# Designs tried in a protein design chat: VH-VL binders against Thioredoxin-like protein AAED1, chloroplastic. Part 11

Target 1, 196 residues: Thioredoxin-like protein AAED1, chloroplastic, of Arabidopsis thaliana (Mouse-ear cress) (q9zuu2)
Amino acid sequence: AITGASSGAGIGKGTADSLDTVKVLDLRGNEIPISDLWKDRKAVVAFARHFGCVLCRKRAAYLAEKKDVMDASGVALVLIGPGSIDQANTFVEQTKFKGEVYADPNHASYEALEFVSGVSVTFTPKAAMKILESYMEGYRQDWKLSFMKDTVERGGWQQGGILVAGPGKDNISYIRKDKEAGDDPPVEEILKACCA
Short names: E, the ipSAE of ESMFold2; O, the ipSAE of OpenDDE; V2, 0.75 times the mean of E and O plus 0.25 times the DockQ between their complexes.

## First folded at step 4 (VH-VL)

Design a23 (from u2_6 with heavy chain L100R W101L F102W G103F E104G L105E S106L D107S; framework fv_utomilumab)
Fold by ESMFold2-Fast, scan of step 4:
Structure a23 (fold): chain C 196 residues (1-196), chain A 123 residues (1-123), chain B 108 residues (1-108)
Amino acid sequence: as target 1 above (196 residues)
Amino acid sequence: EVQLVQSGAEVKKPGESLRISCKGSGYSFSTYWISWVRQMPGKGLEWMGKIYPGDSYTNYSPSFQGQVTISADKSISTAYLQWSSLKASDTAMYYCARDRLWFGELSYYFDYWGQGTLVTVSS
Amino acid sequence: SYELTQPPSVSVSPGQTASITCSGDNIGDQYAHWYQQKPGQSPVLVIYQDKNRPSGIPERFSGSNSGNTATLTISGTQAMDEADYYCATYTGFGSLAVFGGGTKLTVL
């Protein structure tokens, strides 16, 4: 049984079907079918554990460093978090993230993509090392958001992932499911999927 | 070799407009932030604001918001700092500096600096 | 309006250790960076992220950051180290850069 990243023709046939009914919220609260994010363009879609997550913010920073390459290739950079619109707006204000941000407060996209969840995969020794490394690199967790009731009860144990999809609603060319907190793929792997 | 090369010294009168420049070379200009830093004669360093040239997104220090305009032209790898109406208190050395401050903004630093542009505003 | 406070001047004899402090509320929860500026020259990064040296910076330069104080330490100080030193950090949810007032290091 494989964990981690997959890429190639035919990937996500069942996953694309599972996403057909999934909607995410823009920063104003408008419902957007998630597949609209890549129906007319290619998109790199990063899924956060929650909007306060230091490791998710570090990943967003790595991806954002390559935004000019993505733009040159006609590729959109999108971040989705499992929190509220208010949390998403706080994330944008705190981080100044240059990509598009959407909220999925009911975790419908995470369930459709079958992302990993669990206390033990959130607090592994490897994840602890990654958090310390990220802190030493200057990335800070929003501890208030991390310990808010909604985050702990609805999103604290959820892992994220990365998707490369489009153009076309059924065209999923790359999927990575995080094994534990801080399980980052090499950025070059993502660039090959979106921009080669 | 990474370099930031700034435009030459300027002597202006109060009320005049001015634009100074900072040209990057030796790296992907669109992928790094450019910050502007003021140093008044005999005084310390003051951060004014920054621009991401890839999409021209700007962020200003509250002390400089509305007093200056920061812009960039990525096709010629150049960032600009502009005043619509100069004051005598704008007399200073102005530095541009490259930073990697993108996201998780406590981690990056000014790794390369321009040589500075001296702006003198006198009556 | 977050502020970093540095002593305006520090004097040391050649070969002795110089210590320059940078005080800010809970600065130990943020990264401190240090810049050296010699007369007529642009600033040069000498320490980043509290304690790391860029390539080309002598090993006698070191840094620390805890609680309310970041410190730049120069061991075996040499005449060539005479300069103004600035600490810096970010505040306002990481969106604003802030410099200390600067310290003039004199090597007697």
Scores: ipSAE 0.000, ipTM 0.449, lowest interface PAE 13.6, mean pLDDT 78

Design a24 (framework fv_utomilumab)
Fold by ESMFold2-Fast, scan of step 4:
Structure a24 (fold): chain C 196 residues (1-196), chain A 125 residues (1-125), chain B 108 residues (1-108)
Amino acid sequence: as target 1 above (196 residues)
Amino acid sequence: EVQLVQSGAEVKKPGESLRISCKGSGYSFSTYWISWVRQMPGKGLEWMGKIYPGDSYTNYSPSFQGQVTISADKSISTAYLQWSSLKASDTAMYYCARHSTLWFGELSPYYFDYWGQGTLVTVSS
Amino acid sequence: SYELTQPPSVSVSPGQTASITCSGDNIGDQYAHWYQQKPGQSPVLVIYQDKNRPSGIPERFSGSNSGNTATLTISGTQAMDEADYYCATYTGFGSLAVFGGGTKLTVL
């Protein structure tokens, strides 16, 4: 079938249902139903592997470079990571990310979206090249966040994805599940989904 | 067989420059971090810093930042530790050690799985 | 500025259990590793990631790490275990490695 990405009105039917009970935490620790992130607006929602991930930080930076285009289209830029509020605050402090950041410490959104997890999808030659490229461009991993025991045990094998949703709680118009670490879609594909 | 082989003992005077080496063999040198560790005579182990030879990215302990330079030449599988001007307090055994990570440290916290035999540096007048 | 504190020495009789502690703020949230060093030799890894033994390390070596204390335990201690033992972890500031001050184990 298709390689990791899909779009269209029909796509959100089962996905929206699976997200109905999912809550994420804002940077102050308030519980927010995840669907509130796109209830009254369209949102690009990037899901990180963990908050220390160098590849995830590079993706966040690339998406943030297009924030002015998203803003002009009325689209919010959101990042969700599978860690604690403290880790999310550290991510914001270190990266100065221009979008909204939320924490999902129990991985509820990742499970509902059925994001990929596994050793074999984390250790690939493609991922190795992407990590080296990211370091050459000046991006660095937060090794403390990456090597804290709870991050390794909970998020070590977890892959992320990208969602374009809203306006409307049930309106999921694009979903991309990362197949392996460093499986980045072109930014133009995301802009087409949110802002065409 | 993984090996780290260090250069021989050095006897130097204060103010002299020095570069010691650590040559890796039996593995892909460019894909593993190398750390340098100091042990003063009769004292404990002190971590100095590390280098990823694939891109020469370095991290230093705050105590050693500006005191030494760590570098690597991946074409000859060799890491270096260098002083521009030695002082008597640099007298120590210096070890290189390989980090355990096969995947650039992404999922495995590092520990030192292989150690060089050490290079004794003596700085006296 | 993070530091690990070890007792400078521990003494046991042959066949008894030796315990060497490594104290650091919230070290249980980080992995602890243990190295053995005999006179004139390079350090040797004896425990990694709190509790795991490398190939070739006797089963009488074990480790634990919880709260503010990591512990290396040597059951049925033998004369050949006499050595300096160092704990190690990393800090959050660039994943800098830090060693404890070392413990001299004497087997009487």
Scores: ipSAE 0.006, ipTM 0.465, lowest interface PAE 11.7, mean pLDDT 79

Design a25 (framework fv_utomilumab)
Fold by ESMFold2-Fast, scan of step 4:
Structure a25 (fold): chain C 196 residues (1-196), chain A 124 residues (1-124), chain B 108 residues (1-108)
Amino acid sequence: as target 1 above (196 residues)
Amino acid sequence: EVQLVQSGAEVKKPGESLRISCKGSGYSFSTYWISWVRQMPGKGLEWMGKIYPGDSYTNYSPSFQGQVTISADKSISTAYLQWSSLKASDTAMYYCARDLWFGEELSDYYFDYWGQGTLVTVSS
Amino acid sequence: SYELTQPPSVSVSPGQTASITCSGDNIGDQYAHWYQQKPGQSPVLVIYQDKNRPSGIPERFSGSNSGNTATLTISGTQAMDEADYYCATYTGFGSLAVFGGGTKLTVL
């Protein structure tokens, strides 16, 4: 059993249905049905709070450390952020993230997955300590992206999560919904869901 | 497009203070680290330390901690390296370099663009 | 106090393959990067993250990194490749950059 997350055959029945109409944007602005990301392959899909988020960038980094394991298992690494295509391109340019990146500027995927949203879950003492820890480790937040008007309105208060899905558009095997900023699952829990 | 332009050569006496500069252009200056690298005459490259201009967070090599001060002014896209009191052993070429952060790996930093260098000569 | 060791010099004739090694404790668990420095010039990145080439760097430059040794390989070496080559890595979770001592490549 995994702590704080859902996994196993069948858990994605309602979730897959709720994602059926959701589309995300690739880095060139093309609309992609979100389920196409795991239609023909298994994917680990990390959902960021916004593209400037230091804790989200740290999560992207630790997931990417396991990219060789994911590649060996035929698993794609995907990051989705609730910002614009321009913000997604800035994220890719600044981080050189080797996974795939998509934008969801209207939060359709976050709404469908029922991810947590709110000011009180963004600014907790635990989140503050994790941000300080991340800064001490050399991760930085893009403050311009974090406080752009559309980021605040569309993604600044939104929490993320992690999904493991596919192969098959209705096959969702793992869901973790973040409870507060910096609520990271152990990477081993994700590796068990995707790769073992 | 991306450029790092350093201040001109300096000739100083031991005990004098000095500040040299590195100005970035063609990119978002406050979102990339700037590293300083020393090369003594006829010798190899030595990493001195780095700064993230967005919040002025610094990290120094143990060999240079307390010997130099690294700072930045993001409003003019400029990083600085400063000595309170120069020594003859500070005679060297000093390079600044853009130090790229990667969200994919914890240890994934490299110097993708370099300044032209500032020669500092300290002699009596 | 992590240390990278390079041979002081390597000599090859034009058209031959040059190999420059960079030895460090478990360097294969870290990324190795390579910089070229020609006389009177600033260093130039030629390989990043073990094996990747920046735009503008010829295909004859390649890299590898495993165990205790990273290697820069220059195939079909040309006179213009004569330079000092430095390996580098970051340790301490990206907090500390470390350079090798440098290798002088002579092409003659």
Scores: ipSAE 0.005, ipTM 0.468, lowest interface PAE 13.0, mean pLDDT 79

Design a27 (from u2_6 with heavy chain G103S; framework fv_utomilumab)
Fold by ESMFold2-Fast, scan of step 4:
Structure a27 (fold): chain C 196 residues (1-196), chain A 123 residues (1-123), chain B 108 residues (1-108)
Amino acid sequence: as target 1 above (196 residues)
Amino acid sequence: EVQLVQSGAEVKKPGESLRISCKGSGYSFSTYWISWVRQMPGKGLEWMGKIYPGDSYTNYSPSFQGQVTISADKSISTAYLQWSSLKASDTAMYYCARDLWFSELSDYYFDYWGQGTLVTVSS
Amino acid sequence: SYELTQPPSVSVSPGQTASITCSGDNIGDQYAHWYQQKPGQSPVLVIYQDKNRPSGIPERFSGSNSGNTATLTISGTQAMDEADYYCATYTGFGSLAVFGGGTKLTVL
């Protein structure tokens, strides 16, 4: 139901209800209710297409550039990927991402949030331009992660999004569902949602 | 085990329609692309196009755009290559192949191939 | 359209190293894949992503790719390696597959 970028008090109540049964895995394999990520703090939660995705790694990088601003506002930076704990650990090792990372191998958060999936939204002229720009800026695809069985079974066509939630389990103040691969919001839009 | 099994050889006349098939087994059919490759007698391999059965999204080689139709029925794990009106120049061996593609700038290669369908078009 | 050029034929004696080249503009910035086709048979993947071997392909097969040339190398070539070899790559951010013209390897 929520498509594109949405913000405002109470705007994500239906989404919060959909997430109440969803659990994610920390890097040690412990099950965490997803709403625990923002029950006692505000969090910016970026959902990756998969852990090997070049555009997702670029997004993680530009969000991490603003981590000092988020920290000053008491906001956690979180990344969730629809893969295994092993893939999540490889992502952290390769990217040196400064935020928190969680795995959602059953893709329950993506289903609850109704994120887009499909080849037609993954391969577009706009996505091609974003990929070229990302390569020119030094970002690289992890081909091995892209070809792992888990990534293959999801088809690699899962799109992600960005959520700003908390403090409070039912307090979702911003949601953006990516329309296509590389559909990045301006970072200032995220900063306004999390950090005023 | 992964297998791609193609329909049998066809002998047709110019102007006739034809649909050939490629049935996958031993894997999740809807999560891999199927590519079609033509090999004219005594010639090399030519990529025609591909389909992702999960949402029926297609990509065609510019040389084959509008010349053939690629489709799939994921409920029976089968991809199709179809001509509305055959020409003598369509005489060739046609292969289907499983195509690994996961995202933008992903590395694509054909890890499993069907046995081929020989199509002969003559008067 | 993007083109890959291969020599039409390469001939080696048993036990010699065979080298098959695949030339394309900046192919080293793309992945090269190699397929073996024996008469009357379907192609078989022998090298993917420049240098990787699928399960079941002998270690005698290796690959490299840099600049304008990708190379398939077969060490200690055996009679069973006699076949047509095709290189391939993808262009347009992976939307279009392109094959080389093929090289006939003869082991005499």
Scores: ipSAE 0.006, ipTM 0.487, lowest interface PAE 11.0, mean pLDDT 79

Design a28 (from u2_6 with heavy chain E104P L105E S106L; framework fv_utomilumab)
Fold by ESMFold2-Fast, scan of step 4:
Structure a28 (fold): chain C 196 residues (1-196), chain A 123 residues (1-123), chain B 108 residues (1-108)
Amino acid sequence: as target 1 above (196 residues)
Amino acid sequence: EVQLVQSGAEVKKPGESLRISCKGSGYSFSTYWISWVRQMPGKGLEWMGKIYPGDSYTNYSPSFQGQVTISADKSISTAYLQWSSLKASDTAMYYCARDLWFGPELDYYFDYWGQGTLVTVSS
Amino acid sequence: SYELTQPPSVSVSPGQTASITCSGDNIGDQYAHWYQQKPGQSPVLVIYQDKNRPSGIPERFSGSNSGNTATLTISGTQAMDEADYYCATYTGFGSLAVFGGGTKLTVL
C-alpha cells in the first residue's frame, strides 16, 4: 500500500483521522465531508495547487486520458482545488475535465494532508519563470494581487498531491505529496494504485 | 456552448475612428481573458493584446501599444478593439479569442475563436 | 523581442507522419500551443500546453517541447489535416503571446 519513491507514501489511520472534520464544496456550494468522496467507492483524488495552475491542468488532462480505465475498475476521478466555487466552475468550463471537481477555499484538506507550501517549493523551470516574470512586470499593480492575498497569507504558494482512497472512509492506499510545482508522477504508478 | 460572435465587416477611410466588438456567451465572461489577433491579407497571426473583463486589466503587445485600445463591458459580455485614427496598414482580419491568464503559472491558450471581423482601410 | 520560427511548408503523403517544428530561444521553458487554420476559417486549437489535446481533436495529433524546439506531430496524416499550422507561446515576463510564422501542411 506504500508507494512514491520521491514524495509519496501509502498512509492509513493517521491520515484518515486528520480528514474526519474536513469538508469540501461541490460546484453548487454544498458542504460535503471529504471522506464521502471515497466512502462507498474507490477514488483517485488529485489536489491542485490552485484552479488556474497550468501545470495542475496538464496533470488533470493526463489523468482524464485514463478515465476509461478507472471507470472500468469502478474508480472515481476527483479533482480538488484550494480556491472558490466560482474558480472551480471556471476550471470545469475551461478544461472540460471529465472527473468530479470540488473546491476547498479554506485549504482544510491541504492542511490535514500536510501538503508542502512555500515560495521555494513552487520552483520548476516553467512555473518559476512565470512567477518571477509576473513579479518583475508589476504584479503588485493589478487587482489580481488582492485575489491571491489569502493564499499568500495562509502559507504561501500551496503545493498539491494525489490520493487513492476507498472504498471505506479509513481506506487510504496511496498518497503522493508534490515536492514542487510540476512534480508529476508517472500515470502508471497511479494506475497500479487504483486499478491493478 | 461557448461562443464568441464578432461584429460585421467594416470599410473605412484613413483617419476615421472605428470600434469592433466580440460578444461572449455560454460561459462566465468576466472570468476569462479576451485576446485580439490580427491577420493581414495572406499573412500569419499576430497577437495584439488582451483584456480581463472582470476588472478591465489589459496587456498589449509592444508593437500595438498606443496604436489601439482594448476595452470591455462585462454587463453585456462584450470586448472591444478600437482605433482613434485608422491607417491603410490596419487592413486585416481581426479575431478575438478566449484566453485565461490570471497570474504566474496561469498561462493559457486560445481555446475558442470568434469568426473574425474584416476591416478594410483604403482611400 | 521574442520570435518563433516555423518552416513555411511541409508536405507528406496520406498515412505518413508530418512533423512541424517551432524554434525559439528556450521555448522548452515556456508552454507551446498549436492552432490549425483552414482557408476562410478561424483558427482551431489542436494542442495546448505542449502535448494536450482538446476534446474532439483526433489522437493522431501530439506535441512535444524541449530546449529550443517545440514539435507538432500528426501521425497517419489525412487529407483533412491540410491547413496552416501556427505555434504560439507566452514570453516577455509571461505577459505576451507570440505566434510563429505558420506552416502550410500539404497532404498529397
Scores: ipSAE 0.000, ipTM 0.444, lowest interface PAE 13.0, mean pLDDT 79

Design a3 (framework fv_utomilumab; at its last look DockQ between E and O 0.05; V2 from the best seeds 0.00; counts 0 for: pae E 16.9 > 2, grease 18.93 > 18.9, SAP .513 > .496, placed apart)
Fold by ESMFold2-Fast, scan of step 4:
Structure a3 (fold): chain C 196 residues (1-196), chain A 122 residues (1-122), chain B 108 residues (1-108)
Amino acid sequence: as target 1 above (196 residues)
Amino acid sequence: EVQLVQSGAEVKKPGESLRISCKGSGYSFSTYWISWVRQMPGKGLEWMGKIYPGDSYTNYSPSFQGQVTISADKSISTAYLQWSSLKASDTAMYYCARDLWFGELLYYFDYWGQGTLVTVSS
Amino acid sequence: SYELTQPPSVSVSPGQTASITCSGDNIGDQYAHWYQQKPGQSPVLVIYQDKNRPSGIPERFSGSNSGNTATLTISGTQAMDEADYYCATYTGFGSLAVFGGGTKLTVL
């Protein structure tokens, strides 16, 4: 049992079935069935709130720090964001993220996975503290992409999560649904799910 | 693929109540804002307010706060604009539009409904 | 409240460049978006985030935004470009959308 995540009865086949009709876009605009991301390999799939988000960029960075461990275990590192291909390309250019990036502009994967959405879960004291911590650690919001100078009043209402799936289209071994903005699991929990 | 379909034209008298609708299809309705925009005959576009259907959170233009109610029913992918008591000055074309969201507070209207003409006269 | 000002009309001959301005205090620090509305039709997004074109919008449409003025530029203007054009931005921490008054483009 993995603390802070769902991997018990009812996870896997039911969730995989919900994803069967979901497609994401690669950086060139090609439609890819989302399950192809873990069909022939294991993948850690991080779902961003949006591509400009400082908290999402921080999560991408700390997952990327463990990419050598993932590579050694045959595990792909993937980030999906609920924006356009152009926005995904901007994210890659600005962050130099060394994992794979895909766009889901219609939020189909977020709906299928039943990720949390709402203004009240975005504007929380915990989210405010996480933004401050991220800035103190050197991470930066794309303020023009985000439109705001003050990140405590956010316009993005979609929350993300982390999935560990594959090898095999129907094999989903770990799901973490973010409860509010900045709800990060310990990286060791993710490593145990993908690479133990 | 993405479509916003609005309810049909309305002819009403001052003092009557009215609710018009905007139904979204071809996308995850709960995760995009829906804005309402008024266009009086021969005039420009005026933003009235918006709703996030996922939790029914609303923001209103100061000019329309208290004059209309915006609501949504995510189970049927429909947003509503409602008047408790219509005035002749409410005569206008009303559009709904999907706010394409990217990042914190970056919005623009990527898809528009066909419009609902509301005529209020005695 | 924040206000965007557009000229009420702009006229060009076919093949000429049309420039439609949108003036607002420090609008260059915000994103400007542009909508085209033809008679009897819903508005259509033609430029988003200052300069980007949605799929299906001709290359002759371009945009810029700096200081107090955003500009929509239509090169080689065609009769089919005749329409009302509206600029828009978000203000109040992105909570409020604001439209300009609109510009009627005439191609004669």
Scores: ipSAE 0.006, ipTM 0.489, lowest interface PAE 10.5, mean pLDDT 80
Fold by OpenDDE, look of step 5:
Parts: C-alpha cells; structure tokens; sequence
Structure a3 (fold): chain C 196 residues (1-196), chain A 122 residues (1-122), chain B 108 residues (1-108)
C-alpha cells in the first residue's frame, strides 16, 4: 500500500481565520466573502497571477477540461485573479472559461493565503520555457491586460496556487502554492483532492 | 508624474570609489525594474544591468559583470550604481531608466533620468 | 553576443519620410523598441513593442519588425526630429538588454 503521503498541508488555523475577512468581487461587482465560495459546496479554486498571464490561461484551460468530472462530483471550478472586474470580464470573454471567475483587486486573498511574490520566483529559466511551451500549444498572453496600471503597479510578480476547499468554510483539504510561474501540479493531483 | 532624478555630476580620479543614485517618484518604486545605461562621450547607449527594488534582484550585462554593483533602497525609492575603483575609461554619462517587465519578453524603458556625468581623470 | 546593427546616419529633407533600420538575428521574433536622443538630453521612448507609440509621440512616428529587421519610420519629417535614434531589444528571456549602435538623423 503505497501510502501516498497526501501532503495535505492544511492551512493553519490562522490562515483560515484570515480568510473569513477576505472579500472578492464577482463579475457584476458584488462583494463575496471568499469562504462563501466553498461554504456549502466543494470547490477547486485556482489563483491566477493576473488575468492576462499566458500560464494562468493554460492552467485555467486544463482545469476546465476536467470540469465535467468536477461537476459530476458536485465540485465547483473557481478562478480568482488579482485584477479588476473589467479584467475578469475580459478574461472570461477571451478564454470562455466556464468556471466561476472572481476578481481580487486588493490581493487580499493572495496575502491571506501567503502566496509568494517576487522576481526570483517569476523570472526563471524554467518559467521562460513554460511560457514558450504555452505559446507553442496555442495559448496567448493578453498584453493589454498585462499592461493595465493595476497589474503593472503591482509588478506582475504575484504567484498563485490551487486550493480545494469545502463544504464548510474551514474545510480546506488541499493547498498548493506555486513556487514559480508555471508551477502547475498534475491535474490528477487536483482531481484526487477534489473528486476522489 | 513619474520621475527619475539622478545625483549630480562627479569628478573623480582613477582608483577612487563612487556611488551615484537614481531616485524614483510618482509610482510604486519597488515594483518596477531600474536599469542603468552608460553612454561614453560621443558613443551609443550601453545597457549595464538592472535591479528590481522590491527584492533587490539584479541582472548584469556580461560586459559589466563584476565591474560595477547595482543596488537599491526601496525605503527611499533609490537605486544605486557604484564602482569600487574607477578607471579613466569609466568616464561617461550614466542614465537610469524605469524598465517594464511583465514576465515575458517585453522590456522597454519608458522613463529616463536626466543622467549623471562621471569624469575620471588623473 | 547578440548585436543590433543600425546605419550610422540617415539624411532626409523636411517633409520626406525617414526610415531607420535595425538589424539583428531574428529580431522579428522579439520586440524592438526605439529611443530618440537629442543633443544634451536623455533618451526618450518613441516606439515600444515594434509599433506602439507612447502618449505624446506624434503619429508620424511608426514602427515595424519582421525577419531580421526592425524599422522606425518617420513620415513628414520635421526639423525637430533631428536626433540620434537607438533601437533596443531584450534577449535571454529578459536577462539582457541590447541597444543598436544608434543612427544620426539629419534633416536637411
């Protein structure tokens, strides 16, 4: 029995408590407590670097490919980005992402979850290669979104991650923080966490 | 308004140390790269290196690697270029510039300092 | 080392179109940027990402980039356009910025 060490690194109680105060915006501009996203349902929550990021779009795509599996399991697919509502809407329009999309313009969720940020975790040879691969696969970065003031002023160095949570506000069963840009987990790992 | 203000002209002798500064204002200093560019008298622009003030990450041109040190103090929105031992050949105008980077191959300098003239003569 | 090559000088009459080329291996696969420098002044960005104009730059300035050559075009050149122009690009996935040798544009 290969006891796969489910590194269920549960978020500390402190992190869970901090999330209770975090609000995100839906596409209509309504403030939603982030924990409400998985209060009454299980959710896979992908945190994007920004809405224009090609790597984020690739991640969104491969998650969306498994949406049927998630739906069958009663699991919601959610994407959160650090941009504006307009950026979020543009993202949906461009990508046709079928999951739920929310904006966190203040990066409150990113801070609460302690996602890493910095040039050293963004500007890596590995990340560069992943970007190239993404392009080769047909994904594109939206430069207009990337050059928006709010994204630029925050440096674009924010990393994301993937969270599986719910049902229940404190029921966080999986968290993976990206170590660098393009640090995507195998989709099977996510499915195991959400849907097994 | 975005501004980069550099320190004043310097006259030095060979062997002396020097640090010149570039202060940014009107924007989030820590979230934009600062590049240093050399222009020798009557010559073209030469990229020396850059720093991300937020975490002090640096990149150098191979030509300038080990020849200069780029640093920053984000608390006062200032970047620095320094020499431990100046040479006559270091005589040039030095510009700082704000460098935009968005995680891909898009880099350009949208704002420039006024330049710092460094003269090294015996 | 990656190099960008520019003609050392270009001359045009007022009202004519000036073209300044910047040659580099596969520069078309990269973004080229152009800077104007007048005597005694700092460089000014006039074109970014091959063809985009910053605010305040006249429409007569345009850019293109394909193959091994990026081109800055100034239509209806004016006396005030007399300056040195530098192309630039980043290589090594953003780890190295490279300038061309510069072109002196003279308006006759």
Amino acid sequence: as target 1 above (196 residues)
Amino acid sequence: EVQLVQSGAEVKKPGESLRISCKGSGYSFSTYWISWVRQMPGKGLEWMGKIYPGDSYTNYSPSFQGQVTISADKSISTAYLQWSSLKASDTAMYYCARDLWFGELLYYFDYWGQGTLVTVSS
Amino acid sequence: SYELTQPPSVSVSPGQTASITCSGDNIGDQYAHWYQQKPGQSPVLVIYQDKNRPSGIPERFSGSNSGNTATLTISGTQAMDEADYYCATYTGFGSLAVFGGGTKLTVL
Scores: ipSAE 0.023, ipTM 0.626, lowest interface PAE 3.9, mean pLDDT 89
Fold by ESMFold2, look of step 5:
Structure a3 (fold): chain C 196 residues (1-196), chain A 122 residues (1-122), chain B 108 residues (1-108)
Amino acid sequence: as target 1 above (196 residues)
Amino acid sequence: EVQLVQSGAEVKKPGESLRISCKGSGYSFSTYWISWVRQMPGKGLEWMGKIYPGDSYTNYSPSFQGQVTISADKSISTAYLQWSSLKASDTAMYYCARDLWFGELLYYFDYWGQGTLVTVSS
Amino acid sequence: SYELTQPPSVSVSPGQTASITCSGDNIGDQYAHWYQQKPGQSPVLVIYQDKNRPSGIPERFSGSNSGNTATLTISGTQAMDEADYYCATYTGFGSLAVFGGGTKLTVL
């Protein structure tokens, strides 16, 4: 059933249908149907721009601060990034992210969810300000990951989003598609969708 | 769906140059690696190297570095394997294969071309 | 240079279980993949990332990888399984692929 409110995107079985054939990789490289991530439990799924992005590292940290609330509600915290398993493992090592991390090297989930991509939505004055704010808060861009060939050519302009789904493969209750780099919803909006 | 079609068999003499091709279809050619694999008569598979057609970045096996040239023309979805001067020991079957480069833990060849037989003899 | 060693041949009777090994230093820390090649044909992926089967590969094919040995197992072996089998892995942070020498599986 469609039950939740959404921001910037519709909710329905059409979204679940677009994900039917999408697979992601865990940190060991096993292929996993993306809907298995919320088949047996509700999950908050953050889609990063890329694994070196300072703004996605800040978002990951903000969501992780609420992991105890999510755990108490039986909700998993998941991050998906476009790129390799090596890039995903480097992200985990550098950030100590406490949720689950998966790689989507083919960008299949981003394409299926129709996340935004483009130069003009990556380099905005608002994104620049948020990058500065993130640096003042102690977050740093990983420039090696940011200039890896795959990141520059496939995902450097890729935007992400946030999905709340499950239990059940077709049960998507919230989707937020970032309009530009650093377009974070208030964390309370996510908590309302997953854990209210 | 995904298909790799290689150029036809070649019969050449030592010292001649040669370029063979591998045309990809049914997928985004420029965003997936293409590997080349040699199989000498009666012998096993040997990985020669690979190319990312999007920017022509190449990795070669140490055994083949400087012995062949791997290139691609993404505008026509085609990868190439070239010799400037063939030797009789280059007589072999040559396969192209698609792979996804994520680091050493994940990559495998999911689609293979039909092979190009190269015979080098006097 | 990193090497993978396979037995040159393995023979089994129809219906028996075939086991093909691939030895490499610490191969259990890497993913092993397996390719089947029948005479006159291109190789076909039969096991990827140690134990996963692509669609269309019979469930009698399975794999494992631990320590210094990866193993391809074919249960209930059939005459059509007679082929050469190659293990493979990547090293050098994904820049270098390596094949084993190949194993000829004979089904009597």
Scores: ipSAE 0.000, ipTM 0.437, lowest interface PAE 16.9, mean pLDDT 82
ESMFold2 (binder alone), look of step 5: mean pLDDT 92; pTM 0.946

